# VHH binders against q9p4d8: the designs that were tried, part 20

Target 1, 280 residues: q9p4d8
Amino acid sequence: MDFMKPETVLDLGNIRDALVRMEDTIIFNFIERSQFYASPSVYKVNQFPIPNFDGSFLDWLLSQHERIHSQVRRYDAPDEVPFFPNVLEKTFLPKINYPSVLASYADEINVNKEILKIYTSEIVPGIAAGSGEQEDNLGSCAMADIECLQSLSRRIHFGRFVAEAKFISEGDKIVDLIKKRDVEGIEALITNAEVEKRILDRLLEKGRAYGTDPTLKFTQHIQSKVKPEVIVKIYKDFVIPLTKKVEVDYLLRRLEDEEDDDATQKSGGYVDRFLSSGLY
Key: E = the ipSAE of ESMFold2; O = the ipSAE of OpenDDE; V2 = 0.75 times the mean of E and O plus 0.25 times the DockQ between their complexes.

## First folded at step 8 (VHH; framework vhh_7z1x_3)

Design n1 (at its last look DockQ between E and O 0.01; V2 from the best seeds 0.00; counts 0 for: pae E 15.9 > 2, placed apart)
Fold by ESMFold2, look of step 8:
Structure n1 (fold): chain B 280 residues (1-280), chain A 122 residues (1-122)
Amino acid sequence: as target 1 above (280 residues)
Amino acid sequence: QVQLVETGGGLVQPGGSLRLSCTASGFTFSDYYMNWVRQAPGKGLEWLSGISYSGSTISYADSVKGRFTISRDNAKNTLYLQMNSLQPDDTAVYFCATEGYSSGWYEGMDVWGQGTQVTVSS
């Protein structure tokens, strides 16, 4: 996928390949985080005396990472969405002018506050090695948390690309639903339970069969490692529903851009393959 | 290029058996869920069976459960469908296809073979 070439971004095959690779990244990050205890002090507001800061240790560490990374253009990329938009700073590198692939309001579609809340309250307890504290490793634990959060955010907000491609493919059907503000109708239109089942089956298989991947074939399953069933549950209960929320939120505003330009809506390979396949 | 090629179709009598093969090229076969789908004359596509990367998770449509067996050989980049107790309403073009996507417009299957004809007739 090349964000300098919009036609590659909305291509069905490229979107699928990206989503599949993001699964691998998330699984790896969960495995790394599972080596630490839950360590609730990492997430407790004002647990540590951080100078001039009101928040958790994780909040501070992530916000500092985002501030620095914004200066080197990380959050100029279309597929990166910040948890702390107010800490971003101007880059001192030459600006990259990415072609407009998504709607003008895409950067406002941001569920990272919900991701952070679900991550700390639901995901960490499900993947951690145990419920206690691990004071000797607070920094390493929080760094693993950041990797988990950033990969979850990227995967979930990739729903904006999926939603744009769906709008191009199903435009007439979705326009009426948008005008009616029919959230349930839009969600039904974007949902395919058979595809979702196959995604969950793939995640279960990846968790069981890492032995066919040379980088994973020496990994031993121990109690402190993330069980495949937990990964499946996190996707089913949180990743997929939040991705759908991103898609719905994106689509509900999509008609705001129709007065500007429709050029990006016609690019991509999905429509051609869909018509050729006879699959709808 | 990414390619799927089905073989093994033909004419069989009711109650007979066939084994279909699907050979993959241009991608890492062992990284993909695989499916069998058929299209009877004048009808839409019907999903038949799916198989996970390693073959450890298998699913079947009710219409073929107990009669058809999906399998794969990742060393040979080949997907199989063993079809037993064939009936005239199994007459169709049979396709192999890669898995679909979640959450939206990329529903269904992504890469398709050319199909192989199966005809069940006395």
Scores: ipSAE 0.000, ipTM 0.179, lowest interface PAE 15.9, mean pLDDT 80
Fold by OpenDDE, look of step 8:
Structure n1 (fold): chain B 280 residues (1-280), chain A 122 residues (1-122)
Amino acid sequence: as target 1 above (280 residues)
Amino acid sequence: QVQLVETGGGLVQPGGSLRLSCTASGFTFSDYYMNWVRQAPGKGLEWLSGISYSGSTISYADSVKGRFTISRDNAKNTLYLQMNSLQPDDTAVYFCATEGYSSGWYEGMDVWGQGTQVTVSS
């Protein structure tokens, strides 16, 4: 997707294509992660004596990655959401002025905490080579985790674009639901069971296809491959629901920007009328 | 008080079956990964099976795969282990244990039950 072309960003077809591409990335990352055991120690708070850091080894490494990536404008991109926004640094590269496509509060929509929780508690056990520790590959394991997490985060938070596109397309119906704060109604409106089924079917097929690729990045010894059914389950149980959550959260706030615009136009109109009426 | 209580252990003949239960109290059961672990006489702790908080992800040790089935009922705060085709080497004290997550952080196995004795003997 080209974020410099705002007219294309909210196109549902383009959004779909982007999401489909993200599936490939996620599946690949899962496969890479599957080379390693679950390695719970990587996710335990203060399991290792990391200088000047309170958290898990994964948290530390992920935060360091985000710090580096921020300097190369990763999080200036509209579709990137950091896990550790407080560690981000200014870029030394020239600034890219992306057109504003999403609502002003879009950066506040962040479910990375939930993603991290679900990833470590549900996803890792499902895709790992086995249970337990693998002490010689802690670094590689964490690196693979970071790739998984970042790809999941991007996919799930892409719901913001979906939400915006749907807001524009649905019109009064969605506005009414938002005004009523009808979360269930909004969720129902944005849910397409057929589309979800297609996504899952596609994932199954992709999973089967990727399972034959022997070229893994992180290890010389392939321990396991991710089962296609597990990938489907992860999407069904976590990725799709979290994406919907992002959409709903985004939509619930969508009228905030309109109220501010109306207030500024009403205030500007009064000042202009007062100035034009010459009544000083 | 945080507590896990295992039940269902006993004496069985080789080839027999048992169903273990673990009842949780004093904490939000649905927020935790749950595990079955056993300790045979003179041996260390052996992990057997784990189940995620929603039950969507299940794992088994090779030693029990195909014979044991883990499940949970979050509404009842109960963890189960169906054990089939039991063998003498399955004789051990069986424990349920939590893998807790606080604010998205893995805390390891922090809560254990008292255990239930399983004896497989002819």
Scores: ipSAE 0.005, ipTM 0.250, lowest interface PAE 12.6, mean pLDDT 86
ESMFold2 (binder alone), look of step 8: mean pLDDT 81; pTM 0.814

Design n2 (at its last look DockQ between E and O 0.01; V2 from the best seeds 0.00; counts 0 for: pae O 12.6 > 2, placed apart)
Fold by OpenDDE, look of step 8:
Order: structure tokens, then sequence, then C-alpha cells
Structure n2 (fold): chain B 280 residues (1-280), chain A 122 residues (1-122)
């Protein structure tokens, strides 16, 4: 997706294509992660004495990655959401002026904490080579985790674009639901059961196809491959629901920007009228 | 001390049912992915089923799929295995297993309990 072309960003077809591409990335990352055991120590808070840091080894490594990535404008991209926004640094690269496509509060929509929790507690056990610890692969394990997390985050937060596109397309129906704060209604409106089924079916097929590739990036020994059914389950139980949550959260606030625009237009009109009336 | 205690085993006829329980103590049970495994005489350890910490993710080996059901009660620190349509080939010692920190670095599951004997015989 080209974010410099705002007219294309909210196209549902383009959004779909982007999401489909993200599936490939996620599946690949899961496969890479599957080379390693669950390694709970990587996720345990203060399991290792990391200088000047309170958290897990994964938290630390992920935060360091985000720090570096921020300096190269990763999080200036509209579709990137950091897990650790407090560690981000300014870029030394020239600023990219992306056109504003999403609502002003879009950056506040962040479910990464939940993603991280679900990833470590639910997803890792499903995709890992086995239970237990691998002392010699802690670093590699965490690196693979970061790739998984970032790809999941991007996919899930892409719901913001979906939400915006739907807001524009549905118009009054969504507005009414938002005004009523009808979360269930909004969720129902944004849910397409047929589309979800297609996604899951596609994932199953992709999972089967990818499972035949013996080339893995992080290890010399293939320990395990991710089962296609597990991938489908992860999407069904976590990715899709969290994406919906992002959409709903985004939509619930969507009228905030319109109210501000109306207020500014009303205030500007009064000043212009006052100045044009020449009475002073 | 980290401990798992398996119970519920016994002698059953072919086609019978058993419900196994695994009670955990000495660690935060609700934080761990739990598994059932078994070992038949003269055979290696066989993984049967796994369940995520929340219970939302469940997996089965092909050998027991459709016959066995795994569940957990985190409030009771207990893991369950409902076994239906038991066959003589299901005769084994059954264990619950999880990841452990206490025994160092492992390439596999930790079996903490003594296991429970399941014998399927006519």
Amino acid sequence: as target 1 above (280 residues)
Amino acid sequence: QVQLVETGGGLVQPGGSLRLSCTASGFTFSDYYMNWVRQAPGKGLEWLSGISSSGSTISYADSVKGRFTISRDNAKNTLYLQMNSLQPDDTAVYFCATETYSSGWYEGMDVWGQGTQVTVSS
C-alpha cells in the first residue's frame, strides 16, 4: 500500500490485498518461531539481570528494536504501532509528510499490550517446537518473537484503516450506532461472516503450502513446523477478534473529529463576518 | 516444591471411559501450558494433548482425537483428561507435563508426577 496516495489507502480492495500479504508474513514468522521451544524464561519479568531495565528479556529486546527502528522512520508510517512508544527516538532521516488519512486520534488506538499477552500465553505454546527452555537459542527465539509480534501488530492495527473505510462507506448507519455507543451494533455491522470464513480457508491452504518448505532462517536443525490448523485457530480466536476490537475502538471515537471541525468552522466564520462587516 | 499429581487411572474394559486429573502445586498453574502424555510398556513418551494457560487453545494427537478431551480449572489448579472409547492400545502410564524452570534447560516437557496407570483389558 502506498500511503502517499491517500485516495488508494481507504480502498477496500487495496486494504484486502494488504491484509492478504500480511498473512504470508505472519505465517512465515510463525514458522520461523516454530524452530524454537516455548522458552518461558524469555517472557518472564526480570528473569535475567538486564541493566537499568525492569521487564522480560523479550520486552527489553523489543524495546531496543523499536528504538532503533524509530530513528529510521518506521513509526512515522501510518500502519506501524509501537509496543513501547516511550522509547522512540527522533529520526535523523528527512521527514516524510504522509497525508492524513486516519482520524487525529488514530495513534492512540493501541492494543499491543493485549497482543503481547496473548502472544506469549496463547500463541507461542501453539507454534513452538515444544515446551521447555533452550539455553543456546534465547536470543534467536526472542528475535523470532519480535518478528511475529510486529507482524501481528501491523495486521491487527490495520483495522483502523478498515474502520475508516467503513465509516465513509456506511455513512449514517454507523454514525447512529456510534452516537448510541452501541458496541454490539457496530461489531455486527463490521463483521462479515463470509469474509472471515474465506480468510480462514485461505490461511489453511497457505499453512499447508508453507509447511513443505524446509528452509528455516534461525536454526540449522528443524525442530518443528507450525500446523496449518493452529494458524487458523490463532486467526480465529485472536487476530480477527482483536482486529474487530481495534475497529470498534476507532469507530467509537470517530465523531470526535467532526465535532472539532464544526467548532472551528463556526468560530472562523464569526471572525470573518466580524472583520468583513467593517463596523469597526 | 513444584509438584504434579495424576489420579483417576484404573482398569477398564474396551470401550470404557476414564477421567484423569492432575493437581498442580508449588507454582502458578494458570500461567502454564499443560499437557497430557503417556508411556506404554517398552515404548517412548507419547504426547496426547495440550491446553493453553487460559484454556482457549487446545490440541490433540491424532491417536486420541475425537476420543479424549482435555480441560482445566485454574481455580482448582487441576488439569483433566476425559478418555472415552478406550482401547487396549491406550494401556499406559499417563502423566501431566508442563514447562519447568526448576530443573534447568530442557528440550521437551517436564513430567513432575508419578503418573497414573491406565489398563484397558477385557
Scores: ipSAE 0.005, ipTM 0.248, lowest interface PAE 12.6, mean pLDDT 85
Fold by ESMFold2, look of step 8:
Structure n2 (fold): chain B 280 residues (1-280), chain A 122 residues (1-122)
Amino acid sequence: as target 1 above (280 residues)
Amino acid sequence: QVQLVETGGGLVQPGGSLRLSCTASGFTFSDYYMNWVRQAPGKGLEWLSGISSSGSTISYADSVKGRFTISRDNAKNTLYLQMNSLQPDDTAVYFCATETYSSGWYEGMDVWGQGTQVTVSS
């Protein structure tokens, strides 16, 4: 897909291929994080005397990474969603004028606070090498955490592209459900049990393949690798449900782009903006 | 072990044909968009062709359209490139690779083979 060509981004086949590749990144990141103990001090608020900061070591490190990356246009990209929107700074690089692909409110659809909570409370204990502390590896541990969090965030929030593509292709079916505020109906419409089963089956195979690969980013060879079944459970219990939540939250607001904002603006909608971009 | 292995290269006379194979192991081949890429002596990498995970979407570089045919057999975890009407400037190392998509900041996982030499010489 090419974000300068909206039609390639909204193709469900291209979206599926991207989501499949993101699975590999998540699996590798989980395996690399599994080299470290749970290390709960990394997540404990004010465990370390960080100047002018109230939060955990992970909170601080991730926020600093996001502040720096925002200055080099990371969060100008349509598929990047920050954990700490309030720390972002303006880029000093030349603008990239991406065509408008998602609805105007897309950057408000952000479940990163929930991802961070689930990551620290559920995912880390499930994939860590052990339950204790590993004080001599705090930086490396937190770096592995950041990679996990960012890959999870990208995968889950890619649901916005899925939702927009579904709205364009099946919008008439969805519009009535949105007007009725029928959350359960929207969730049922976007749910496909065959796809979910294929995702889980594929994850089991990938977890076996990558879990036996000795080449890891941090190359710490003495720690246990995560079981494929744990990866499958994380997807089933957290990644898939959060992706659906992103899709539902996105769709519930989609008709906002169809409304006029006083006489100065035509009724909004992605289709109108897409066609008016001159890309077709 | 995640791996792509190209085979089928060799010496061929101008106008001849070769069929390259790329065998995948250690990952779910049927989930990946696949590509053929080549590197001629003293030149950079040149993308040649891509094929979607199901095989339903196929694309070619202008330099090989009508002469090369990409295909895949997901049951055998194998990607193919049928090369016809070969000329000396097709001489290169040929690689198969999973697709790297371009999405703002993020790049997908990318797996490359070691390559197979194709030499077109009289």
Scores: ipSAE 0.000, ipTM 0.210, lowest interface PAE 11.2, mean pLDDT 81
ESMFold2 (binder alone), look of step 8: mean pLDDT 82; pTM 0.831

Design n3 (at its last look DockQ between E and O 0.60; V2 from the best seeds 0.00; counts 0 for: pae E 10.9 > 2)
Fold by OpenDDE, look of step 8:
Structure n3 (fold): chain B 280 residues (1-280), chain A 122 residues (1-122)
Amino acid sequence: as target 1 above (280 residues)
Amino acid sequence: QVQLVETGGGLVQPGGSLRLSCTASGFTFSDYYMNWVRQAPGKGLEWLSGISSSGSTISYADSVKGRFTISRDNAKNTLYLQMNSLQPDDTAVYFCATEGYSSGYYEGMDVWGQGTQVTVSS
């Protein structure tokens, strides 16, 4: 997706294509992660004596990645949401001025904490090669985790773009729901069971197709492959619901920007009238 | 059973007008983005127009912009296409199609009618 072309960002076809591509990435990352055991130690707070850091090994490594990535403008991209926004550094590269496509509060929509929790507690056990520790692969494991987490985060937070597009397309219907703060109504509006089934079916097929590839990046020893059914379950139970949450959260606030615009227009009109009336 | 039925097609002279209707059944019509598409002989499918579930957002292909008008009546589960200033190049089978959305996905046009033939000829 070209974020420099705002007209294309909210294009439904482009959004779909992006999401489909993200499926491939996520599945691939799961497969890579499946080479390693669950390795609970990677996720335990202060399991290792990391200097000047309070948290898990994964937290540390992910934060370091984000620090590096921030310097190369990763998080200047509208579709990227960091897990550790406090560690981000300024880029030494020239700034890219992306046109604003999302609402002003879009950066505040963040479910990464939930993603991280679900990933370590639910997703990892489902995709790992086995239960328990694998001491010699802790680093590789965590690296694979980071790829998974970042791809999941991007996919789920892409709901913001979808929500914006939906807001524009639905008009009064969605506005009414937002005004009423009808979360259930909004969720219903953004849910189609038949479409979801198609998505899940596609994922199943992709999982089957990708599971046949013996080439893994992190190890020469293939310990395990991700079951296609597990991928489907992860999407069904976590990815889709969290995406909906992002969409709903975004939409619930969407009228905030309109109120501000109206206020600025009203204030601008008053200032212009005041200036034109020569009454200093 | 989910069904779309197009009606209103026929033979018309150049410069003439037709109004197509698409009646939906078996699903909640008001929840779906609707589209008109056509297929001319020997050509691929051409998207013509789309309308959001509420009718608040409308779009047209350049080929029909200013000549065709899409509308919907959700109470009647009906989609309409008013076609004015018809030209021979507008000869095609016209289809209405739903566009489904869920969980961040627009999966394209998933339900199609049987189509209605429009022939523009002198």
Scores: ipSAE 0.031, ipTM 0.383, lowest interface PAE 4.0, mean pLDDT 86
Fold by ESMFold2, look of step 8:
Structure n3 (fold): chain B 280 residues (1-280), chain A 122 residues (1-122)
Amino acid sequence: as target 1 above (280 residues)
Amino acid sequence: QVQLVETGGGLVQPGGSLRLSCTASGFTFSDYYMNWVRQAPGKGLEWLSGISSSGSTISYADSVKGRFTISRDNAKNTLYLQMNSLQPDDTAVYFCATEGYSSGYYEGMDVWGQGTQVTVSS
């Protein structure tokens, strides 16, 4: 997809391709992280003597990565959401003026604090090689954590793009639910149990296949692998519910951008382009 | 059991018309985008038209725009394709298919009917 061309971003085929790639990236990153022990010291506040910093080693390392990446325009892109917005700095590079695809408040829809909490408390224990500390490799462990966190964040916050596409295609019905503040109605509109089952089934199959891939950058053997069922449970219990939360939070505010009393008139234009692309 | 059944195909002369129906059972039809696709003898699949779950948004492939009309009746769990000005190269098996979305995921065409044959010949 090309974020300089909004019609390619809301194209169903491009959305599906992006979601499939994000899924592959998450599975790969979980398998890479599974080579390390849980290493709780990485996540304990002030466990290491980092000058002028209050936080965990992971917090510090991730914040430094985000600061550097902001200087090369990473967080100017519409699909990038920082864990530490306050560390971002001016870019060294010429600015890119991305066309608006999402609502003006999209940057305020950010669940990265919750992702980080769930990752350290629930996901790491489920995918780690075992309890205990990763002696001599805490840096490599935290680097694998960063890859996991960034891929989870991107996948979950991609729900904003899906929510925008849904708003365009389901016009009057979504507007009525927003006006009523009907959270459960909006949640039901964006939920399909059969599709979720197919997502989980595909994750199970991919987890089995990736567990034998010799190209993993941290793997020296294949016995240290995440059970596919754990990957499925993480999606079912955390990724899918957080994605729904992002979609609901985005939709509840969507009428703020319309400035007129008839939101369905605006949605017609994007819907024509969205559906005319065909094979998705 | 989830099922889609197409009917209404048959033999028609060039310039003629046919109306295809697709009846759904075993799922909540009104929650799904629906599509028509066709496969001509010896060719790959060709997408023709799609319609949103409420019926408010419709799209067509250029090859059928102006000649084909998609519609749906959610009360009857039925999708329709009105085909006018048929030509010999419209000869194909015509399928209806669902489109799935959930939880920030789009699955593409998931459930397919068995197809109905349309033959345009003099």
Scores: ipSAE 0.000, ipTM 0.348, lowest interface PAE 10.9, mean pLDDT 81
ESMFold2 (binder alone), look of step 8: mean pLDDT 83; pTM 0.831

## First folded at step 10 (VHH; framework vhh_7z1x_3)

Design q1 (at its last look DockQ between E and O 0.34; V2 from the best seeds 0.00; counts 0 for: pae E 10.1 > 2)
Fold by ESMFold2, look of step 10:
Structure q1 (fold): chain B 280 residues (1-280), chain A 121 residues (1-121)
Amino acid sequence: as target 1 above (280 residues)
Amino acid sequence: QVQLVETGGGLVQPGGSLRLSCTASGFTFSDYYMNWVRQAPGKGLEWLSGISSSGSTISYADSVKGRFTISRDNAKNTLYLQMNSLQPDDTAVYFCARVEFSSGFYEFDYWGQGTQVTVSS
């Protein structure tokens, strides 16, 4: 997709292709992280004497990474959501004026605190090479953690684009659910158990392929130590539910951007948003 | 029972045109995004075009943009693909596909049997 071309962003084929590529990135990052021990000291608050900082080594490293990346416009992109919004700084580069595709409050839909907590408490123990510490690799371990966290964040928050596409495609049914604040009704609308089962089956096959592909033994990457079933469980128990939370939270507020007084009659705002933005 | 039936394929010379149709039954056609995909001999599926439930949002793969036009008639439960300026590389089985939405995933959950398009000189 091209975020400078709004018509390509809410295209369901482009959304699907992006989500599939994000799956591949997450699997690759899990395999890279799996070469390190769990290394709980990386995540322990104040384990290391970092000047003028109160937090874990990972917290510090990720926040510095985001500060630097913000200066080269990473978090100006609509699909990037920071873990530490308070450390972002102005870019050195000319500003990109992305056309508005998402609702005005989209940057307030942020579950990165939950992602970080789940990653350190649930995901790391499930994919690590073993328990214990690997003191000579703490920096490399934390860098692998950052790649995992950023790919998880991008995938989960892409639910905002999925939710907007769903809102545009549905009629008065979605508007009624939003007005009633029917969280369970919205969740049911965005859920199909048969499709989710097919996607989890695809993840299982991808995990098997990456872990046993003979051509990968000539790369800089080690053979996978992550069982494919662990990848599937992480998606089922954490990625999918957090994505649904993002979609529900996004949809519950969607009528805030609707310009027509008769919101119960309309679910659309995509065409109106483009007109108000002056893109056409 | 969900059913999608493609028609309109055939043999055509390079530069020619065809119009494909896809008739839907067993579901509320007007509620769904619909797509055209193709599979060339010995190759994987290639997404070509998609159209929103109302027809207001349309997209094309770069390989067919400007040559193919997707449309739908919700009263007739039918999806169309007008294909112009056909080239030998367009030779494939063409499928219409329904998209189903599930939290963070869009997936094609039903395809038709396909219709063969052959472009040769």
Scores: ipSAE 0.005, ipTM 0.358, lowest interface PAE 10.1, mean pLDDT 81
Fold by OpenDDE, look of step 10:
Structure q1 (fold): chain B 280 residues (1-280), chain A 121 residues (1-121)
Amino acid sequence: as target 1 above (280 residues)
Amino acid sequence: QVQLVETGGGLVQPGGSLRLSCTASGFTFSDYYMNWVRQAPGKGLEWLSGISSSGSTISYADSVKGRFTISRDNAKNTLYLQMNSLQPDDTAVYFCARVEFSSGFYEFDYWGQGTQVTVSS
């Protein structure tokens, strides 16, 4: 997705393609992670004596990654949300002025803490090669975790774009719900059971297809296959609900920008732009 | 069951006009963003136009802007595409498609069977 072309960002075909690619990425990352044991020590606070740091090994490594990536403008991108916003550094590269597609507060929508918690407590046990520790693979394990976390974060926070599109398409109905602060109503409005079923079915098929990939990045250990059913469960129990949370959180605040923008009819243009780029 | 049925296609000479209709059933039509897309022989799908649930937001592809007009009648559960100044390059199967987004997923979730439009001298 090219965020410098706002007309393409809201293109339905592009959005779909992006989402499909994100699914693939997540599945592949899970497969990579499945090469390693659960390694609880990676997630324990202060398990290792990391200089000038209070947290887990994963927290440290992830924060360092984000620190580096921030300097190369990763988090200037509208679809990227950091786990550790406090460690971000200024970029030495020329600033990219992305056109605003999302509401002004979009960067404040962040559920990464929940993602991290769920990932370490629920997802890792489901996809790991086994229970226990592998001292010789702690670094590799953590690196694989970072890839999983970042891909999950991107997918879940992409709900902001979906929410924006929904806001534009639903009009008065969603505005009324927002004014009433009707969270259940909003959630119901943004939920389509048939679409969710299709997503889960697709994931099952993808999981079956990709689960036996012999070309894993880390070949030194017994390759563990992630069960397709586990992938589906992860999406059903965590990814979809968290995405909905992001959407709801985004929508609940959506009218804050309308009070400021008496002037610019700009909101109607995004859905149109999104749809206009639809080379499918 | 969700159904979309396109009608109005046919053979027309260059410079001619056609009006396509898409009749929706099996869902609340007025709640959905609707689109027209087409597929020419040997080519991929091309998005042409979209219209919001209320009809307040309309968009067009550059290829059809100024020639095609999308509209809807929610009371009749019908989507329309007025096509003017048709050219041979407009020859394609035309589809109406519903847009659905849920749980961070956006797609055309339902399509009609399509209607053939042929522009030829």
Scores: ipSAE 0.023, ipTM 0.381, lowest interface PAE 5.4, mean pLDDT 86
ESMFold2 (binder alone), look of step 10: mean pLDDT 84; pTM 0.840

